VH-VL binders against q58102. Designs and how they scored, part 3

Target 1, 198 residues: q58102
Amino acid sequence: LMDVHVLFSGGKDSSLSAVILKKLGYNPHLITINFGVIPSYKLAEETAKILGFKHKVITLDRKIVEKAADMIIEHKYPGPAIQYVHKTVLEILADEYSILADGTRRDDRVPKLSYSEIQSLEMRKNIQYITPLMGFGYKTLRHLASEFFILEEIKSGTKLSSDYEAEIRHILKERGESPEKYFPEHKQTRVVGLKKEI

## First folded at step 15 (VH-VL)

Design M4
Fold by ESMFold2, fold request of step 16:
Structure M4 (fold): chain C 198 residues (1-198), chain A 120 residues (1-120), chain B 112 residues (1-112)
Amino acid sequence: as target 1 above (198 residues)
Amino acid sequence: EVQLVESGGGLVKPGGSLRLSCAASGFTFSDYYMSWVRQTPEKRLEWVAYISTSGSTIYFPDSVQGRFTISRDNAKNSLYLQMNSLRAEDTAVYYCAREPWFEDEYFDYWGQGTTVTVSS
Amino acid sequence: DIVMTQTPLSLSVTPGQPASISCKSSQSLLHYQGKTYLNWYLQKPGQSPQLLIYEVSNRFSGVPDRFSGSGSGTDFTLKISRVEAEDVGVYYCMQSIQWPYTFGGGTKVEIK
């Protein structure tokens, strides 16, 4: 029975990754990252209880998301900044945990490590990095999420979102920027219930 | 067979109110996101209202914010648009439209439309 | 709000000839996760709009392969390789990357 630490936002993708790993015989421990800007982790804690997995919040240096905000203001696009934060989080967690996972999907572009970046992370840190959703296309992921979860929407950029975006939006506001300029008002999901046993 | 049938359109004076209904059949209504989209006499399409599957998330454009209310009754497979303080510019054919899934942000099925005319 | 500009406003096409419709957005329709939120609809005379193409280039079920979509960022194109009588109507592009959803002004396609 191998422990795996799963980057967890409480959304459908990170939740489905945890469920798949549990069914494969792993023991999932859910990790939500916070940068000390706002208490964005609360909904992820609620979802972790619903799923029945152990959960912790790890607070990392606020400077990571301050640099992300600098990148967004300079480049006028959030993709590289989100990628930077994700890679930095994985590097830090790889110093502490030997098996890491997240909800990265086959068809997503960002955040997503390339094959060579994964290989480098695994070899340099002597860890395993698992992306359980990479083998599935959109139709399969839609079907699996619908079979396992009861989903509700939240607005992108609400204080209650547990992804990297919420704290970055807050820093942009502090700097006099309109976060909506860089992060479109788009809906996100959270898991609020189970339809099937895990 | 997916069907969406609007009703409740008609002639109304400026400042008046009207309630539109959309009856859904042929699919599990409670699993789908719903919108109202209107087509003006100039044939322009304008999205008017959005409601999530549970009704917990609702959006309007600025042009109707504070005047229109959207609701759904999942037990009756019905979507509603309450239009208050109507203006001449609200004259249009009103369609209900559905989105197939959270990440499928396009309208895969539209109703036949119901006509609203706002005039003195 | 994102402004969607279609050109031309109308076109008359000889049967069997190609047609091309342009749609330009005032902002990029590419989300940083990689999806582009541009869709195309056809409204045939006397009918409701119907979905043709979603997410730039994906044909909806039952749409003939003579319809194709392309583009990126702010510039998008719908092509009909050989226009048929049943293709007559008004074509609309729509963005769904952010609220409010907005449509192009329409392009009327007719047979000459």
Scores: ipSAE 0.419, ipTM 0.808, lowest interface PAE 3.3, mean pLDDT 91
Fold by OpenDDE, fold request of step 16:
Structure M4 (fold): chain C 198 residues (1-198), chain A 120 residues (1-120), chain B 112 residues (1-112)
Amino acid sequence: as target 1 above (198 residues)
Amino acid sequence: EVQLVESGGGLVKPGGSLRLSCAASGFTFSDYYMSWVRQTPEKRLEWVAYISTSGSTIYFPDSVQGRFTISRDNAKNSLYLQMNSLRAEDTAVYYCAREPWFEDEYFDYWGQGTTVTVSS
Amino acid sequence: DIVMTQTPLSLSVTPGQPASISCKSSQSLLHYQGKTYLNWYLQKPGQSPQLLIYEVSNRFSGVPDRFSGSGSGTDFTLKISRVEAEDVGVYYCMQSIQWPYTFGGGTKVEIK
């Protein structure tokens, strides 16, 4: 089996990505990024256990999310900042791993690499970047997720999610900013169990 | 077809309690989030409660927090709203509403509603 | 809480003529992922609310194409290209970008 390193947040999308890759004959290694701000990887760790995949937390430079916070304060919108973080993470990981994957969905807007950006990344770093969910609409993804996973809701800002937002929120707070101003409290889904074996 | 049927409404005095029920059919109940939404006599719609698939996540607005509890029995395809310490402002038609887990659709199906009247 | 403001409160329309309803939110309903969480509901007389439009412009299953939604950020519009008798009722917008979910005050659509 060929190893694939999957950016993993513990959410339904990255979970489904990992499952699809497994079904395709890959050996998924789940990677959760932490920037040393808060231990936000805990949720992902739990989900990884549920899924039965290997999981690793990689700590990257805090400056990345600090810059993201700066961007958010400047733009008054998180989109570009999240895009920046994701792209930066991919660039860094591409130096170490030959096959990267994430849970980017077809209908996602941020974070999401364009076709040209993907080609550039793959060519420059000599890697394979796989986005398993890009071929599916939301209805199909919903169906697939429901077939494999037991899903629950988490509210942003209340529970530590294992996405980039969690640590960025913390940095904003440290800076005397109200994260809610930029990140409205919104529901998110997480995998809390399996309906069938992967 | 998707069906939601509320029951349990009635007349109650301030400070009283009621328990509403919602019977679901026509879909896999356990795969959906559920909410209660009420409509005041002035015809305003107010979200009242949310519960996740397993019931592990529950949300309330401040207006009912601490007084209402929401629960579900997936085996019975049933949703419940326990209302305590009822106030006059709680008078409304209460609807159960289905909420898909995907972010794009909210309250895609509603029940017929059950009327709750709180009056001295 | 996000305040949803609908205008007008009431609209009387001649059958076959277009109708337009405005919904404004006190905060942006745009999520950082690019989705905008604005839904439209119709409550016909004597009935419960029913979903018409989700995510600003997507028609729910069974909704006629004469209904369309548009807008961005804090300003949204529901349009009915040709109002029919069956379109009579109260229309509500709803935001779902954050808890608590909140609804507009409603717009009553009647036939002249």
Scores: ipSAE 0.023, ipTM 0.622, lowest interface PAE 4.5, mean pLDDT 91
Fold by OpenDDE, fold request of step 16:
Structure M4 (fold): chain C 198 residues (1-198), chain A 120 residues (1-120), chain B 112 residues (1-112)
Amino acid sequence: as target 1 above (198 residues)
Amino acid sequence: EVQLVESGGGLVKPGGSLRLSCAASGFTFSDYYMSWVRQTPEKRLEWVAYISTSGSTIYFPDSVQGRFTISRDNAKNSLYLQMNSLRAEDTAVYYCAREPWFEDEYFDYWGQGTTVTVSS
Amino acid sequence: DIVMTQTPLSLSVTPGQPASISCKSSQSLLHYQGKTYLNWYLQKPGQSPQLLIYEVSNRFSGVPDRFSGSGSGTDFTLKISRVEAEDVGVYYCMQSIQWPYTFGGGTKVEIK
């Protein structure tokens, strides 16, 4: 089996990506990024166990999310900052792993690499970047997720989400900013069980 | 056909307790989140409680936090709202509402409601 | 909490004529992933609320095409191209971007 390293947040999208890759004959290794701000990888760890995939937490430089916080304060919108973090993470991981994947959806706006950015990344780093969910519409993804997963909602800001947002929120707070101004507390979907074997 | 039927409403004194029930049919109850929403006599709509599919996640607004409890029995296709320490401002028609796990369609189906009146 | 403000409070419309309802939020309802969490409900006389529009502009199943939603950020509009007798009731906007969910005060639509 060909190993694929999947950026994993514990959410339904990255989970579904991992499942699809497994079905395609890959061996998924789930990777959760932490920047040493807070231990925000706990949900991802739990979800990984539920899915039955290998999971690893990789700690990257705090400066990355510090820069993201700066961007958010400047732009008053988190989109570009999240894009920056995701691109940076991919660049770093591309030096270590030959096949990377994530849960980017067809209808996602951020984070999402453009076609040209993907080509550049793959050529420069000599890697394969796989986005399994790009070929599916929203309704299809809904159906697929419902077939494989037991899903529940968590409140953002209450529990430590295993995405970039969690640590950025903390940094903003440390800086005297109100993270809710930029990251409203909304519902997030998580995988809490399997409906069938993967 | 999706159906939600509330029951348990009535007249209670301030400080009293009441338990509401919602019977669901026409869909796989265990696959959906559920909420309670109330409508005041002034016709204002207020979200009251949320519960996830398994019941592991529960949310309340500050107005009812610590006084209300939400629960569900998936085997019985039933949703419950235990209301304690009732206040006059809790007077309302209480609706149970279905919420799909996709965030796009909030409260896609509502029951007919049950009336709760808190008065001395 | 996010405050939702609807205008007008009431609207009397001649059958076949258009209607427009405004909803403003105290904060942006746009998530960084691109979704905007604004919903519209209709409560007909003697009935419970029913979903009309989700995510600003998507009609719920069974909703006639004379209903349309638009807007962005903090300003949203529900339009009825040709008001019919069955459209009478109170319309509510709702935000679901953050807890607690909050509703507008409602707009009563009547037929002249």
Scores: ipSAE 0.067, ipTM 0.658, lowest interface PAE 3.3, mean pLDDT 91
Fold by OpenDDE, fold request of step 16:
Structure M4 (fold): chain C 198 residues (1-198), chain A 120 residues (1-120), chain B 112 residues (1-112)
Amino acid sequence: as target 1 above (198 residues)
Amino acid sequence: EVQLVESGGGLVKPGGSLRLSCAASGFTFSDYYMSWVRQTPEKRLEWVAYISTSGSTIYFPDSVQGRFTISRDNAKNSLYLQMNSLRAEDTAVYYCAREPWFEDEYFDYWGQGTTVTVSS
Amino acid sequence: DIVMTQTPLSLSVTPGQPASISCKSSQSLLHYQGKTYLNWYLQKPGQSPQLLIYEVSNRFSGVPDRFSGSGSGTDFTLKISRVEAEDVGVYYCMQSIQWPYTFGGGTKVEIK
């Protein structure tokens, strides 16, 4: 009843979500999604170890990210595609797990389910969808992250990334597209250690 | 008060080497990313190097890749830039700049700069 | 590399009058998560650059409210509602969405 399955990318946001849930009395199970394109889940696995939470990788249908790639090529903007992937993942996981969570922040734009979408998901699938970070402003979140985590930055789009973008980039490349056109390479924050006990 | 103080600049011939230092104070140095940014005689700003808190992640632009090395000593609150195989185009004022991780406040504080002149 | 283009190169302003500086990027600075990675810096005469605005419109700590940033995508503007003598210097925009970080060429602001 207290088990919560957390969509986990290895980033600071999903990490913080897991920590918050733990402190609230839940038992976090970290889940990293892989679509069988490339083994991009290693970073997330390492982060999970650092956090001391259970972690598993779930492989989903490659067609999901294939469609995402199509969307990106069509729209010339990755936002809708990322939204699609995230929503699809939640729908799939909702068939197996009763309590889902992720690292969606209050100020996030994508991926982010609307209130109506969340309500629909919960009703249709009879699940609980928890977004611990929605109640916090960015200043609070950065404070919390700094209190719990030792943080580093990595370059986005590298093999180290454990988010949806990593495999989508690869698909685009396979199709002869330049991922950089859609996903500019920039730095991303990762958890590399703990400053205090969770 | 946040302070960054660069040193080590000077005149050097092409092909020569210099080591710049940046002394940080007024903040927890180990909690921040650090970068070097240089300003050319034409007053153009160019990012030169990035280093993460632990030094595990380092980035360079193509212009200095393979020639420059960035490092830090958190115990000494110090940032370093080893410049080898210097070229005339490397002539600039070199600034160390602080980079927070939590927001996009890139280079929120800069040092006073140290001048590097590469000339035959 | 992303090219940042600033206009004008120089601006002479009467004290108390407004000023506007444009910055254009060769690529969009909007990330798919909604953040736009555009910063503004001021370098006063004889000083090092200092941060004014981050993420297009957020004033850095201690920056007067007469400074404002706006824009989206590839077009950005820094405005000074009432220019003061202390605002003299060179203003730079910078993108940080893509490595390497790149700066605009600068806009020199002077007082008439």
Scores: ipSAE 0.023, ipTM 0.642, lowest interface PAE 4.3, mean pLDDT 91

Design M4
Fold by ESMFold2, look of step 15:
Structure M4 (fold): chain C 198 residues (1-198), chain A 120 residues (1-120), chain B 112 residues (1-112)
Amino acid sequence: as target 1 above (198 residues)
Amino acid sequence: EVQLVESGGGLVKPGGSLRLSCAASGFTFSDYYMSWVRQTPEKRLEWVAYISTSGSTIYFPDSVQGRFTISRDNAKNSLYLQMNSLRAEDTAVYYCAREPWFEDEYFDYWGQGTTVTVSS
Amino acid sequence: DIVMTQTPLSLSVTPGQPASISCKSSQSLLHYQGKTYLNWYLQKPGQSPQLLIYEVSNRFSGVPDRFSGSGSGTDFTLKISRVEAEDVGVYYCMQSIQWPYTFGGGTKVEIK
């Protein structure tokens, strides 16, 4: 089995990516990124246990998300900041792992590498970068999620969320900002169980 | 055929209580988020309660927080709204509405509604 | 809470003529991940609301192509290219970008 390291938030997309890679004959190892701001990884750890995949939390330099917060305050829009963090994380992980994957979807705006950026990352770092969901439309993703997962809604930006948003919201609050001004309170889903063993 | 059928509406005095029910059929009830939405006599639509598929996540806007409770029984395909300490402004037609569990943040099917009148 | 403002309050339309309804939100309905959370509902006389358009411009299943939605940010429009008798009712916009979900005040469409 070839090892693949999957950027993992505990949400439905990264979970489905891991399941698909397992079905294709890979051996998924789940990686959740933390920046040392809050223990945002705990929900992802729970989901990794549910999925039955090996999981690791990697702590990266807090300055990465401090810069993201600076970008949001300056531009009043979080998209470029989230993209910056994602690209930085991939660059760092590419120094350590030869096959990387995440839950990026065809219709995502951010975070998402362009095809030329993917080719550049792969050539410069001599790695493979796999986005298993890029070929699937909404109807297919809904069907696959319904076959494998029990989903629950959580509020966007909760302190225990494993996405980059949770720690960035925390930094914004420390700076006296209202995080919901930049990150509206919005529901987000996570995988809380399996309907089908993998 | 998706069906949502509300019941339990009626006339009640201020300060009273009422329990609404919504019976679901024609779909896998446990796969859907459920809400209660009310329509006032002025024809305003107001979202008043939300419950996740398992019932583990619940939300109320400030206008009803602490007075209303929501629950579901997935084995019976039923949704409930317990309304306490009712006020005249709670007078409305109450609809149950379903929200698809997968990224569709809208109400795709609504029940017929049940009328609640709070009057002395 | 996000305030949704609809105009006009009502309109009377000759059958076969176009109609246009405006909805404005007090803040952007665009999420940074790319979706815009604006939906349109129609409540026909004596009926409950029914979904017409989701995410600005997508027609729900079974909705005729004479209905179209457009807009971005805070300004949105529902158009009916040729109003039919069956289109009579009250039209509502709704935002679902954040809790609590909120609706516009409604636009009554009547046939002349």
Scores: ipSAE 0.427, ipTM 0.800, lowest interface PAE 2.9, mean pLDDT 90
Fold by ESMFold2, fold request of step 16:
Structure M4 (fold): chain C 198 residues (1-198), chain A 120 residues (1-120), chain B 112 residues (1-112)
Amino acid sequence: as target 1 above (198 residues)
Amino acid sequence: EVQLVESGGGLVKPGGSLRLSCAASGFTFSDYYMSWVRQTPEKRLEWVAYISTSGSTIYFPDSVQGRFTISRDNAKNSLYLQMNSLRAEDTAVYYCAREPWFEDEYFDYWGQGTTVTVSS
Amino acid sequence: DIVMTQTPLSLSVTPGQPASISCKSSQSLLHYQGKTYLNWYLQKPGQSPQLLIYEVSNRFSGVPDRFSGSGSGTDFTLKISRVEAEDVGVYYCMQSIQWPYTFGGGTKVEIK
C-alpha cells in the first residue's frame, strides 16, 4: 500500500484525485497549504473528514504569496502568479514527500506543470508526481464528480477557500488594491458529502 | 425532453407583490443550477436571480437586491421568484433558465416565459 | 458590471448571404485558468431565447454548422455563413465570467 500526498483544496478536483488514487490502491494523505495570511484551510479540513482521508495543514512562508501579489500588480494578470505559487509549493513538498499528487486537469491551462517540468521535478527530487485527472476529459470529470460528491458553492476568494486565491486576494487588499480587478467574483465549489462509497 | 414552464405572471400595481413559479420536467431538477432572466418591452435581457442546486447559494443584481427572493423545492421540481415592492421598470417577460453544471455557465434551456406588468 | 456592446443594432440580409455580428466587452472574458466565458443566444419571433454557441466557439447540440463563433479577450464575432428564413430573430451575447451576468443589447437579423 503506497502512501501518496495529495495537494488538497476541498474542491471537486483534488477530492476526485484522492478518490481515484484510493481506488487504485494508494493510501492518500491530504495536504492543504496555508501561508499564514488567513485561516483559509477550514473548509478543506471539513471535506477531508467527509472523505475519510488523513489530512494536515502545512504553513509555508508568507513571502511566497507576497511575491505572487507583486507579480499580479506588475503583470495585471494572475495566471503567472498562480503558476509560480503552485510550482514553488511542489518544489518544497518534494523535499519531504516521495509521492505527490494534485487535482490538475487535462483541459485547464494554469496551474499545470509541463511534461519537461514534471520530469525535472521527479529527477531532481527523486520523487513521483501523479496527476490522476490528466487522462480524463471534461465530460468524464463532470460525470465522476456528480456520481461521487454532493457539492456546495462558495464565492471565489472567500476567507474560507483553500485555493491559493483567497490568501493572495487578502494580500492585495492589504496593499490597497481591489482584488476584484484581477480575480473575477466567480463561483467555486466544495465537497460537502458523498453519494458513493470511497 | 427538457421542459420549463413559468406561471404566476399578471398585472400588478406599483409597490405590489407577485410570486412566479417554474415547473421543471424531463431532467433531474436537483442537479441543475437555476436562474431567472427577464426581458423588457425594449427586448433587453437582464439576469435577475440565481440559485444553486441545493439552494444554499443565491445571487441577485443590484437592481432587484432586497426586493426579490428566489427559492426552489427539489422534491416538487419547482423554482420560485417572490417579487416585492414592484416598480414599473420590473415590467417584463420572466424566464426561468438552467445551467448544466457549475462550470458550464450558460443557459442551455429556457422556459416560455410569463408576463409581469407593473402599472397603475 | 461588465458592459456588453453589440453591433450592428439591426441587419437586413438577402437569403443565402452571410451575416456577421460583433460583441465587445468592457473587460476581458478570459479566466486565468484558460476558459473564456462568452455565449450567444437566438430569440426567434414569438419564442424564448435559445443557446447557439457557448464558450466562444462551441455549437450547442442541434445548432447547424452555418453558425460559428470566434474571438478572444474582449472582441467576439458570431457568423452565419448562409442566412436562412429560420435564422430571423434577435441575437444576444452574454458574459458569465463574473456576477452579475450581463447581456449585449441584441442584434435584430431580418430577411430582405
Scores: ipSAE 0.415, ipTM 0.812, lowest interface PAE 3.4, mean pLDDT 90

## First folded at step 22 (VH-VL)

Design J5
Fold by ESMFold2, look of step 23:
Structure J5 (fold): chain C 198 residues (1-198), chain A 120 residues (1-120), chain B 112 residues (1-112)
Amino acid sequence: as target 1 above (198 residues)
Amino acid sequence: EVQLVESGGGLVKPGGSLRLSCAASGFTFSDYYMNWVRQTPEKRLEWVAWISTRGSTIYFPDSVQGRFTISRDNAKNSLYLQMNSLRAEDTAVYYCAREPWYDEEYFDYWGQGTTVTVSS
Amino acid sequence: DIVMTQTPLSLSVTPGQPASISCKSSQSLLHYQGRTYLNWYLQKPGQSPQLLIYKVSNRFSGVPDRFSGSGSGTDFTLKISRVEAEDVGVYYCMQSIQLPYTFGGGTKVEIK
């Protein structure tokens, strides 16, 4: 029974990744990252209880998301900043945990490690990095998620979410920027119940 | 096959109320987000309301916020729009529209529409 | 709110000839995860709107391959390679990157 540490937002993708890993015989431990800016982790804690997995909030240096905000202001697009945060988080967690996973899926562009970046992380840190959703298209993911989950929608910017965006939006506001200039108020999902046993 | 049928339209005076219904069949209704979209006499399409699969989350544009409510009864495969304090600018054909929930965000099926006319 | 602008307002096409419709948004429809949320609908005379193209270039089930969508960022195009009588109607683009969802003003396609 191998422990796997799953980057966890409480959304459909990170939740489905945890479920798949459980079905494969792993023991999932869910990790939500916080940068000490706002308590963005609370919705993920609720979902972790629903899923029945152990959950931990790890607080990392606020400077990481302050640099992400600098990148967004300079480049006028959030993609590179989100990628930077994700890679930095993985590098830090790889010092502590031997098996890491997240909810990255086939159709994502950002955040997403390339195959060569994955190989580099695994070799340099002597870890395994698992992306369970990479083999599935959206129809399959929708089918699997609908078999397991009851979902609730939230809009980014109108309700606190447990992804990197929430704290970065807050820092942009502190700096006198309007986060909506850089982040659409796009719908996001979170898992609020189970339809079947995991 | 997917079917969506609206009903409940009619003529009302300004300040009046109507309740629209949408009967769904041919799919698992509780697995989909539902929307109301209206088409004005000038043929402009306007999104009017969104409801989550369980009805726990609801969104409206500012133009109807506080006047319209949306609900669903998943046991009856039915979607509803309660329209209060109606104004002349609410005159339109009202459609129900089905939305896939997994990052798709488009309307894959529409009903035939029901006409609401608000005039004095 | 994101403003969607379509051009032209109408066009008349000789049967069998191509047609092209432009849709421009007031801000980017590209989400940083890499998905672009621009959809196309056709409303035939006397009918409700029907989905043609979702997320820029994906044809919905049953849509003929003479319809194609392209574009990125704020600029999008729907093309009909050979217009047929059944293609007459009003074409609408819609952004779904954020609420409120908003539509273009429509482009009426007619046969000469």
Scores: ipSAE 0.543, ipTM 0.852, lowest interface PAE 2.2, mean pLDDT 91
Fold by OpenDDE, look of step 22:
Structure J5 (fold): chain C 198 residues (1-198), chain A 120 residues (1-120), chain B 112 residues (1-112)
Amino acid sequence: as target 1 above (198 residues)
Amino acid sequence: EVQLVESGGGLVKPGGSLRLSCAASGFTFSDYYMNWVRQTPEKRLEWVAWISTRGSTIYFPDSVQGRFTISRDNAKNSLYLQMNSLRAEDTAVYYCAREPWYDEEYFDYWGQGTTVTVSS
Amino acid sequence: DIVMTQTPLSLSVTPGQPASISCKSSQSLLHYQGRTYLNWYLQKPGQSPQLLIYKVSNRFSGVPDRFSGSGSGTDFTLKISRVEAEDVGVYYCMQSIQLPYTFGGGTKVEIK
């Protein structure tokens, strides 16, 4: 099987991406990024165990999310900052792994690489970049996730998520900012089991 | 056809209790979030309660927190709202409303509503 | 809580003429992933509310194309290109970016 390294946040989207890749004949290796701010990778680790995939945590430079926090304060909007972090992470990982994947969704604006950006990344770094969810709308994703996963909803802000937002929120708070101004509270979906074998 | 049918409304005195039910049909009940929304006599709409697909997570506004309980029985395709310590301001038509999950965040179907009147 | 403000309170329209309803939120309804959580509902006389538009501009199933939604951030508009008798009722906007979900006060649409 061909190894694929999947950016994994423990969320429903990255989980579904990993499952799809497995079904396509790949061997998924789940990667959760941590920037050394807080140990926010625990939820992802648990989800990886449930899914039955290999999982590792990669620690990157705190300066990346520090800059993201600066961007958020400047623009009063987190979109560009999240985009910056994601692109930076992909560039770094592309030096180590030949096949990268993530849970980028068709209908989302951020994070998402444009066609030209993807071509540039793949050519410059000599990698394959796969986005399994780009062919599906929300209705289809909901159906697929429901087919594979036992899901529950968790209260936002009570548990540490394993996405970029978690550590950025912490940095903002340290700076005396109110993260809620930039990151509205939302309901989070968590994979807690499998309905069928992957 | 998606159907939501509320029941259990009635007249109750302040401080009293009432239990509302919502019977769902025409769809896989366990695949949707469910909500209670009420409409006051002044025709104002107020969100009252939210419950996750498995019932593991619930939310209330401050106005009913600690007094109302939301629950569901997926085997019976039923949603419930237990209302305790009722107040005059709780007088309203109560609707159950379906909410698709996966970042949709709207109510696509509503029941016909059941009337709750709190009066001395 | 996010406050939703609708204008006008009521609107009387001649059949076949256009109508426009405004909804303003006290804070942005835009999620950083690009979704804007603003929905429109219509409550016809003697009926329960029904979904018209979700996420600013998406028509729900069965909704005629004479209905359109637009806007961004904190300012939103529902338009009816040609008002018909069946469009009579009270229109509500709703934000769902954060709890508690909150509704506008409603706009009553009548025909002359």
Scores: ipSAE 0.714, ipTM 0.905, lowest interface PAE 0.8, mean pLDDT 94

